# Designs tried in a protein design chat: VHH binders against Fibroin light chain (FIBL). Part 34

Target 1, 244 residues: Fibroin light chain (FIBL), of Bombyx mori (Silk moth) (p21828)
Amino acid sequence: SVTINQYSDNEIPRDIDDGKASSVISRAWDYVDDTDKSIAILNVQEILKDMASQGDYASQASAVAQTAGIIAHLSAGIPGDACAAANVINSYTDGVRSGNFAGFRQSLGPFFGHVGQNLNLINQLVINPGQLRYSVGPALGCAGGGRIYDFEAAWDAILASSDSSFLNEEYCIVKRLYNSRNSQSNNIAAYITAHLLPPVAQVFHQSAGSITDLLRGVGNGNDATGLVANAQRYIAQAASQVHV
Below, E stands for the ipSAE of ESMFold2; O stands for the ipSAE of OpenDDE; V2 stands for 0.75 times the mean of E and O plus 0.25 times the DockQ between their complexes.

## First folded at step 24 (VHH; framework vhh_nb_b201)

Design j4 (from t2 with P99G; at its last look DockQ between E and O 0.38; V2 from the best seeds 0.70)
Fold by ESMFold2, look of step 24:
Structure j4 (fold): chain B 244 residues (1-244), chain A 120 residues (1-120)
Amino acid sequence: as target 1 above (244 residues)
Amino acid sequence: QVQLQESGGGLVQAGGSLRLSCAASGFTFSSNTMGWYRQAPGKEREFVAFIYSGGYPYYADSVKGRFTISRDNAKNTVYLQMNSLKPEDTAVYYCAKWGNTEQGSAFDYWGQGTQVTVSS
C-alpha cells in the first residue's frame, strides 16, 4: 500500500494543532493513515491540504467539509454506496438543464442526513479507536450503487461557478476516482462532486467553522459529541435555506 | 441486529392529526440520525424528515410547518407529529435509521411501515 506522509519530519512526530485549517486537516487525516489508499485518494488529500493552507476562506471551507466526508468514508471497513450523492448530482444537473430545481430540493434530505451522520462516525475515531474498520459505510440503496451520474455536467457547473485553480486540479483527480473500478473510490468521487455543487458548497461555507472545530477536537483526542451536535445544527440550518 | 417498529398510523380526516412512533433497538440510538420516509402506491419512497443525534431536525418542504419530528433517547423512540393532514399525505410511513456508526450494522434501515390514510 502507498501512503504520503510529507508533513512529518524524518522522525515521525504527531502533527500539532497550530490553529490553521491545514493543520486541522492534516491531524484529521492521521486517523485514517493505516487505511489502504489509492494514489488518486492520496492526490485528493494533497490538494485539500493545499486549499486549506493557500486558499481563500471559500477554498478552506470546502477543503474542511470534503476532508470530513472522505475520512468518514475511509473509516468504514465495508464500503457503502453513492446513491444519496448521485441523486443530488443528477437532480441538480437536471435542474440546470430544465430550470426546475424541485427534484434537487427533494434530494437534499437523504444526502444531508448522511453528511451529519458521518460527523458521528468521525467522533467515534476518539471513542472507539480500531473498531471502525468493522463499520459499514453510508448507503441509501439504488440501482448501480450510485456509480452512474452526469459527472461532466456536474463539473461543468462547479467550474463555471469559480475561477479557482484548485477546482481545475481537483476535477482531474476526482475524474480518476469516478472512472475507477473501486467502489470506495467511486463513492468518494460522488461525495466530493455533490459537496462542490454551488448550492451545496454554500451550506458548507456557512458550516465550515463548526466542522473545523469538530476536526480539531478529534485531532486533539477530545470527545467531540458536543462539537458534532453544533456542526449538525449549522448544517441543518443552512440546508433548510437552500434555494436555487 | 437493528430493529425498527412503527406504530400510530390510521385513518384520519383532512385537517386532522396523527402521532407516529418508532421503537428502535440493536444499535446506539443516541448517536444515530433518525427519520421518516413515506411511500404512496406506485410512487417512489420520499424523504419526510430527519432528526440528528444532537436533536436538530430537518424537514422536506412539503411537510415543514405541519410535521414535527422528535426523539426520546431514554425510550429509544423517534416520533412524527403530523398536523393539518392533507390527502396528499396518504402513504405508508417508514421509520428510518441513517448511518454507518455501529459495528455490524447494515446500511440505512427502515422498518416495515405504518399506513396513514387521509380522507377528503
Scores: ipSAE 0.756, ipTM 0.885, lowest interface PAE 0.9, mean pLDDT 82
Fold by OpenDDE, look of step 24:
Structure j4 (fold): chain B 244 residues (1-244), chain A 120 residues (1-120)
Amino acid sequence: as target 1 above (244 residues)
Amino acid sequence: QVQLQESGGGLVQAGGSLRLSCAASGFTFSSNTMGWYRQAPGKEREFVAFIYSGGYPYYADSVKGRFTISRDNAKNTVYLQMNSLKPEDTAVYYCAKWGNTEQGSAFDYWGQGTQVTVSS
């Protein structure tokens, strides 16, 4: 039979439980070996843990969503490209300059499709970490592999959208990742940058509850297939509400 | 190896309907995001829709309300129901498989495409 899932207007993403976001993030990070992390990634990890410990929902949501994405990227030993992220970033900054966001809107589909698919990597980290680490696939490629984009303009927009002191610190670390000679680090920089674009950040803000549940499940060492599906549901729903 | 085969394209009058199918093989279909792109003559390939493994769809603004993406995991098939077709929908439609980070870009495989022509 054909599977069609529709969203109910009454279905609202679950809120993050107060005070638990930090512990959930910490446990999730424990699944990633420190030997697979650069110093910059470790710094990002600490920033996100601190961010998650804040009392406001926006900080917690951002920390949880970023954590999930970064862990997904770090779960694989062979990095691909960051073309989807780069396209979202460049099309957004072009939109800011030109006033035309048609390209940005078009880039959201490919990007969120990829984001949702990547959540499976988090689950696979629990189920079959060995297979994930050495997985290989075709790189479709784009200019610079998605590792060259309008970095400064993007972060100008990001920093203008929030008064969070954590973003200033995160900018410095992500810039190091962007300029590194490590492809995985470059990809992560692209992901974080794309994640924090104001319209994109809003999507993750709305889906943060489901992502938290996913990370919690992973932290407990359980198969989180159902939780991945749930997170995908809320991401798709939130993404469909983006209007720029 | 991964294979994607589109079908269901053809000629239709404006306001008409078509249903595209994409048969997939060579990977765990039920765990993968699937979707559709299209490319009109002289234009760049553009995103149309995707559907997560759990059956949750997302649509481009240009097709929202007219197109419906769905999937049958038992048949390893993704569908695109196209209603209220317009001449501007004329394009080659491509089935796409979304990849993970280690596989590169947003999607990692394309089908050969099927032609959709909408006459005025």
Scores: ipSAE 0.861, ipTM 0.944, lowest interface PAE 0.5, mean pLDDT 88
ESMFold2 (binder alone), look of step 24: mean pLDDT 83; pTM 0.840

Design j5 (from t6 with P99G; at its last look DockQ between E and O 0.48; V2 from the best seeds 0.62)
Fold by OpenDDE, look of step 24:
Structure j5 (fold): chain B 244 residues (1-244), chain A 120 residues (1-120)
Amino acid sequence: as target 1 above (244 residues)
Amino acid sequence: QVQLQESGGGLVQAGGSLRLSCAASGFTFSSNTMGWYRQAPGKEREFVAFIYSGGYTYYADSVKGRFTISRDNAKNTVYLQMNSLKPEDTAVYYCAKWGNTEQGSGFDYWGQGTQVTVSS
């Protein structure tokens, strides 16, 4: 069984209401050059903007969290691997099939370590975009660089967890990213897929307010170092509340 | 170049405590997520804990409540305080660094490790 401990409205910032989430993420997307986006990524961008324009918090939270992650990845000009994302996906789908989520639980640390660290990339986009664009790091290695995983089983679980029509559209586009011959697109597909796994989605749901604040700060062109730390705080707290 | 050097390992009785240290260099320490992993004989390397640049922490279920990860940015050092040690905690413990890149496979650098042995 999976238990997600929910934070009260007083514990987690929820300042994404009043239809402002869409404008916040739109401004954030403006920092990413369209030449660095595939058509599929542009379509994802539009879906997320529409999702952020919805009246329900869940849609806004999902859109904001995905946006932050995608922008972070696109901020780097050289793609790495998506092993942490692939591992969390595969271990989850294995858990669903076997009833044993021990592997999934173990995969959460590395994954959220990655997520939190990558928020710095969003901030660096404002502070020093050149350094970020040309930064390189070693690939740690996994099957297919994290670009091969149980895609269909993951999305079956994702689509079963929500009635959102946007997820159906997102599935089609993310599948194109998954099947593309572009490594960056493949990595983004893995990230989005991992992001939307039900237990993971709940973590981002709880931390969406702080992520929104981060994107807002970036959108205004300000140093958001403190906002990154704050987002890391809520991600860590929410992640620690996942029991599978 | 990135360097991570672990220390503080050793032999300890069950119920005892150890404090591991990891001295880091070759990168901007204060802006990086740091972590600890461990590998027991005949087992795969497993995640233990990480600490964000902001100082917020996350722990594996197996060590939650017993281990504490912390950092001193002035000393470029990350620590792992291990209390209430159990024989199953016996392993080589590795310090790990996460870079400021989209490396999604895990931490992008590992130390040589330090041996921790917990006797019954």
Scores: ipSAE 0.803, ipTM 0.914, lowest interface PAE 0.5, mean pLDDT 87
Fold by ESMFold2, look of step 24:
Structure j5 (fold): chain B 244 residues (1-244), chain A 120 residues (1-120)
Amino acid sequence: as target 1 above (244 residues)
Amino acid sequence: QVQLQESGGGLVQAGGSLRLSCAASGFTFSSNTMGWYRQAPGKEREFVAFIYSGGYTYYADSVKGRFTISRDNAKNTVYLQMNSLKPEDTAVYYCAKWGNTEQGSGFDYWGQGTQVTVSS
C-alpha cells in the first residue's frame, strides 16, 4: 500500500516548459513528488523520461500515456485494482493463441472508460488536490483483483512488435512491479502492460498530442476541463478504430 | 449515495426500437463517464457503450450503428437509443457510472437494470 500526499508546504518551482514531451512529463511527476515510491517506480519514471526525450514518436506517445495513468494511480490514497487492464491483457493473449480477437475487442470498453476517467482525475489534481488523498484508485472489480494474467505472453507480443531498446529495459522494470508484494505496484504493472499491447499502443499513438496538451495545461495551474474533453475525443475516436 | 435509475425497457419485435433512460444522482454527473452494460440469461455482464464527460462515445462491436448513447447534463440523465433490435439483444440493461474519486470511491457502479426482450 502507498500513502500519496498531493500537498507541498514549499511551493516548489516547476520545471520550465520547453514544448517537448519530456519536459511535460517531468512537470507532471512533480504533482506526485511527495508520494513514497519504490525503486522500481523511480526506474519507470526514468525510462519514460528517456523515451520522451530520445525515442521516436511512438515511444514518446507511449511515455506520455503511461505517465498520465501512473500519476492517476499514485495520486489516490488507496490502491484500486488491475481488473480492466488484466482483462485486456488476457483477452489479447487469448486472441493471439486462438486467432479470435472478439473477446479482446469487448474488453476495451471498460478499460478505455477508465483511461478517459483518469484524465478527469488528473484535472482534479490542480483544482482540488486535497480531495484525492482519501480516494480509492480506479476499480472495476473482479476475482483476484486483476493479479492473474499471462505477463510473459503479453510481453512477448509487445517486444515482438518493436525494435525499441527502451521496451527491453522497460520489460525488466515492469516485471519487478508485477512480482512485487505491493498492490499499487501490481496495478501499475498491469496498466503499463495493457497500454503497450500493439493495438492499444496505436490508440495512444493517435491521442498522445492531446494528452500532452492536457498535461501541459494542468502543469501551468489552470483548470483544464476543455483539454480533458479534447483528449477524450482522440481516445474515443482511436479506440473505435482498433483492428486486429 | 450514488443512485442510477433505469427506465424504458419492455417487449419489442425484432427490427423495432426502444429508448432507455437513466436518471443519476449523488455525484457530479457532468464530470463522469457514463454508460450501459447488459446481461443475458446465463451469461456474464457485457459492455455496451460509454459516453465521456465531454460527450464522446464508444460502442461495443455488436451494437455499433444500431445503438446511440447520449447524455443531458442539465437533467443528469444518460440515454440509450436502440434501433434495429435483434433477439440477441435480449438482456437486462444496466446503467453504469465509471469510478470517480470525487467524495469517495474509484469503484464502478451499476443500477438495478431494466429488462429488454426482443421477440422474433
Scores: ipSAE 0.831, ipTM 0.924, lowest interface PAE 0.7, mean pLDDT 85
ESMFold2 (binder alone), look of step 24: mean pLDDT 83; pTM 0.832
ESMFold2, look of step 25: ipSAE 0.765; ipTM 0.898
ESMFold2 (binder alone), look of step 25: mean pLDDT 83; pTM 0.832
OpenDDE, look of step 25: ipSAE 0.565; ipTM 0.816

## First folded at step 25 (VHH; framework vhh_nb_b201)

Design l1 (from t3 with T101V; at its last fold request DockQ between E and O 0.92; V2 from the best seeds 0.00; counts 0 for: grease 25.8 > 24.2)
Fold by ESMFold2, look of step 25:
Structure l1 (fold): chain B 244 residues (1-244), chain A 120 residues (1-120)
Amino acid sequence: as target 1 above (244 residues)
Amino acid sequence: QVQLQESGGGLVQAGGSLRLSCAASGFTFSSNTMGWYRQAPGKEREFVAFIYSGGYTYYADSVKGRFTISRDNAKNTVYLQMNSLKPEDTAVYYCAKWGNVEQGSAFDYWGQGTQVTVSS
């Protein structure tokens, strides 16, 4: 060919199918490469890399958003709890059964506050390297530390909302994290489950482009404070529009 | 050590206003999500509002349009402007931070609280 076609691994198209999200995700995982990970967490990492390689925006958006949150959960030396996520899961599944979503609406604040802070923690891996490895992860406090929620009802709702074969495989792996005696695995299971609930997933669908920009920025090893703020803008705006 | 100190509570008549302040220290305030919870007598602590490091906000349905959260990164301070107060807003209001703490526990994420009492 006389025309040189060039792709940069740092480019993620906003709504074009070309598979670039897999490169961003692979580089982002390098920030927690030195953390202790269970086999199930490694399997989730591989599913998200595969999902990011799909040609559709929705798969790429889901993979990017989940990766950002999981990386933040792995950054602490001592895990926090999953209470915000468990509250979202239980109040959503209660709402589906009862038709009353007021509890679900109330549960979103603590959860999305945590989600937006996860983006700050990712940037802290660049600004203040090593600070987080001796820290305790965030803890809202509740009975069971966020391990008590209706996992199966939540995943019934998740799987009913989508025909993606990746979600069926992810369900099996996340169930192992849910049944683990390891608190980091339990926290990640709750986060992924809450993240994938249909109204919550819609927030991340709308925010994924800005989250991708953030992961690309931190992947280059630079301070991404402005990219954090931009992703937080999209998350806060989309979360404020969740109505059931 | 993370320290959060609330102030500005008090007794006010329904329809009135109060402004709460939260002075923060012991962490990088400008990179942390800050917020407010409240706890009424005999009730569980409930979320009121948060503000991201970038200044973007989120509110519980019960306070939307009446309360405004804001922050001043130069003063390491979070504010809650509460207008059109109702007796149902009576509670102890707690400042909260999100994020990791180096020597932390659940108590390092919360202030001591300030009482707000709305009569009538």
Scores: ipSAE 0.848, ipTM 0.930, lowest interface PAE 0.7, mean pLDDT 85
Fold by OpenDDE, fold request of step 26:
Structure l1 (fold): chain B 244 residues (1-244), chain A 120 residues (1-120)
Amino acid sequence: as target 1 above (244 residues)
Amino acid sequence: QVQLQESGGGLVQAGGSLRLSCAASGFTFSSNTMGWYRQAPGKEREFVAFIYSGGYTYYADSVKGRFTISRDNAKNTVYLQMNSLKPEDTAVYYCAKWGNVEQGSAFDYWGQGTQVTVSS
């Protein structure tokens, strides 16, 4: 079983940026040229914008967190891999089947290490975009680059955890990304899938405020080094609260 | 090129303490997530801890409350203070660098490792 510390009704944070989460992520997305996005990625972008425009914090938080991760992965000129994401996905689905989540628990550190590391990439879009243009994305170097994993089982769990219609839309698009012949798209699929695993989603839910601040800073064209650190803080804190 | 050099390993009695160090070079240390893994005989390599560039930390459950990861950016060094050591902590400990976008630093990297042996 998985125990996740959830917010009580009284502990639910207020709207992100006074309900302007959609605007925040839209500006962040502008740092990635549409010509660098596949049609599927553009669809994901629109889904997330719509999600961010919802009135509930959970939708806003999810949209913001996903946006940050996707943008980070898109920032590099040459795709890296999604090994950490694939590992956390497979270990989770194995845990669901076997009842043993020890492997999943162990996969969280490596995964969130990458998550926090990649936040720097978002800031680099502002302070040094030229470097990113020709950079190679982070990689672990696992077999298959983390592009093959238990996709359907993961999304079964994801869809079972929420009644959000946006997740159904994401499933369709992410599946296309997963099955595409494009490594970058495959990586994005892996990240989104990992992001939405229930225990992982909770971590991002709790850290969404700081991530929003980061995206806002970047959207404003400011050096967001301090905001990266702050987001790292809340991600680490939230990740430490996961119990599986 | 990325280089990670561990030191500080050795033999210690249960309940004892040990401090590992990792000297890093070949990348911008201050902006990189660093961490530690370990591998016991006959077991797979397991995550121990990481520290973000911002100095915030995350630990595996097995070492929480006993181990402390820290970093000195001026020295390009990451540390692992290990207290209340147990025989189960016996392993080769590896310093780890998370991949970044710097040239030559895209991949996760591990050092050669340092042996830690905890006797009962």
Scores: ipSAE 0.912, ipTM 0.965, lowest interface PAE 0.4, mean pLDDT 91
ESMFold2 (binder alone), look of step 25: mean pLDDT 82; pTM 0.824
OpenDDE, look of step 25: ipSAE 0.887; ipTM 0.949
ESMFold2, fold request of step 26: ipSAE 0.779, 0.168, 0.769; ipTM 0.905, 0.579, 0.902
ESMFold2 (binder alone), fold request of step 26: mean pLDDT 82, 82, 82; pTM 0.825, 0.824, 0.822
OpenDDE, fold request of step 26: ipSAE 0.892, 0.911; ipTM 0.949, 0.963

Design l2 (from t3 with T101I; at its last look DockQ between E and O 0.70; V2 from the best seeds 0.00; counts 0 for: pae E 2.4 > 2)
Fold by ESMFold2, look of step 25:
Structure l2 (fold): chain B 244 residues (1-244), chain A 120 residues (1-120)
Amino acid sequence: as target 1 above (244 residues)
Amino acid sequence: QVQLQESGGGLVQAGGSLRLSCAASGFTFSSNTMGWYRQAPGKEREFVAFIYSGGYTYYADSVKGRFTISRDNAKNTVYLQMNSLKPEDTAVYYCAKWGNIEQGSAFDYWGQGTQVTVSS
């Protein structure tokens, strides 16, 4: 019932970094090496590195997009909330149960607005690294801070949409993040879950080339302001083409 | 202290136009995603539009083609041009700030709102 359109071939790279997505991700992760990370976050990092080393575009695109979001959440010294992610998760699962996706379509704007703001945070790793510890991560404000959503229903839908062995392994690790007593872990669980919802994943599939460019710029120590704007352009364009 | 102040609401006949403004202060406006929400009586707030720091925009389906969001970084102001207004556009419209809280409360992302009323 949910249909998305692809961007033109000349706006979405056919190959992400010519099979070198794993090295792009690895260098970008170095910028958050000194952050306090749970074991589950380290395990997600390893799964994403393995996905990035696969030969297929879909695995590479997913790894790049998830890495960008996780690094953004880790870059702020004080966790934000996951309200936009929780809303898109609950609106999607409601749509699956009811056949009515109007609520889901309404939830996309707040979520993608936060995604684009997260990309601004990634550039701060280069231009303002010392100030990140005083920053608060993205927040919208809602009851429960974004911890109230149907995790299992969402993952049932994610796993039903794909045969990827990486998703089965990722589910187990993300469930640990979801059940953690740590708010940053909870936020990352919500973000990953929202990202992997099939119509949302297609937006990132279409945007992955621009996100790869951003991570490469950050990984090389470059001011990535223009790369952030370019990734935001692709995300806004892809999100506008979601039809249901 | 993050401050968002909306203006430009009022009463308009169906088919008419209004332009809303939101003056912003207390944060780095040019690096923030900005947007608009609305709330009709008895309904939850709903998303209307956002504009990224780089100027790229996104619209709710219900307003696409009729509303235009824009920003003026020199004036720290975000605008919503509303054309072809319909009675179902009647709501309080809120300016919104996405993302990091550089100052103030972690949950203070909203203005006070401005009433838009569209008569048949």
Scores: ipSAE 0.522, ipTM 0.809, lowest interface PAE 2.4, mean pLDDT 82
Fold by OpenDDE, look of step 25:
Structure l2 (fold): chain B 244 residues (1-244), chain A 120 residues (1-120)
Amino acid sequence: as target 1 above (244 residues)
Amino acid sequence: QVQLQESGGGLVQAGGSLRLSCAASGFTFSSNTMGWYRQAPGKEREFVAFIYSGGYTYYADSVKGRFTISRDNAKNTVYLQMNSLKPEDTAVYYCAKWGNIEQGSAFDYWGQGTQVTVSS
């Protein structure tokens, strides 16, 4: 699990959805057609399900948050880019090296803007999947499409923040996605990497409950517009509390 | 076609206030994250604030407590209320639309910008 420093032990929930996070994730994944999943993505899916089955909240939260993000990215008919994710990653690694996180702080806004916006995509899988077929994912059009960043340095920081064996497994798979010639795979790699950066991971830890509710709603086939808004609320609130 | 048009910029004295508006069209405004960026002379464009479709907001540290982003979905308009302005707030301010799922394209979009000048 990722080390969470913002909450005392007494403030951390024991479980997400009474230990049903894995089920919630599984049902959410059902909205992504298997034919749209690479082997690597399927592996990630399994890792996240296993992670969600762990007894600690941090693992569950991470799994749920990652799932939501990945599903959102997979929802677009044509992949966008990962510029916001790449910028967060690079600015964080630069901050780690230099001690100056000003750039990282500046990158959080654009990134979480996308995170919250992408939650709408998840809902669209239920309420209007036909619109997604010919849709294009979000794109900033940055150099390289955000597919090139300081991958190793980022994951050094990520792995240093947790002793979870699942993160080690994710590292291997995400590295393959990073090195892939498939743009969607690259985007997913960037997204996962960004999500797992310690300060970012904490944001998702705080918002995991609402994200779970969203995924649950989607899994049940319900219009989750209200749940999207609620998740956005907690993401915005948590993001505003990031201090590095 | 996505269009963003900023207005409300101008010259103000330090400590003064200004309200920017951004009229949006060409997309489903109510379902999109909107925001503001700014670019000062000789500096890179920097994030200022965003507002989710649900109305929840996030601000850059440099403007927290001074700026307020809001939206009116009925008018397809996003606003930036700027209070306690400082000379360092001098910049061209850009309205921004975050990318979403759209048929054909889902890029982030920017307006042409409006100049804000804060004198000492």
Scores: ipSAE 0.830, ipTM 0.921, lowest interface PAE 0.5, mean pLDDT 90
ESMFold2 (binder alone), look of step 25: mean pLDDT 82; pTM 0.827

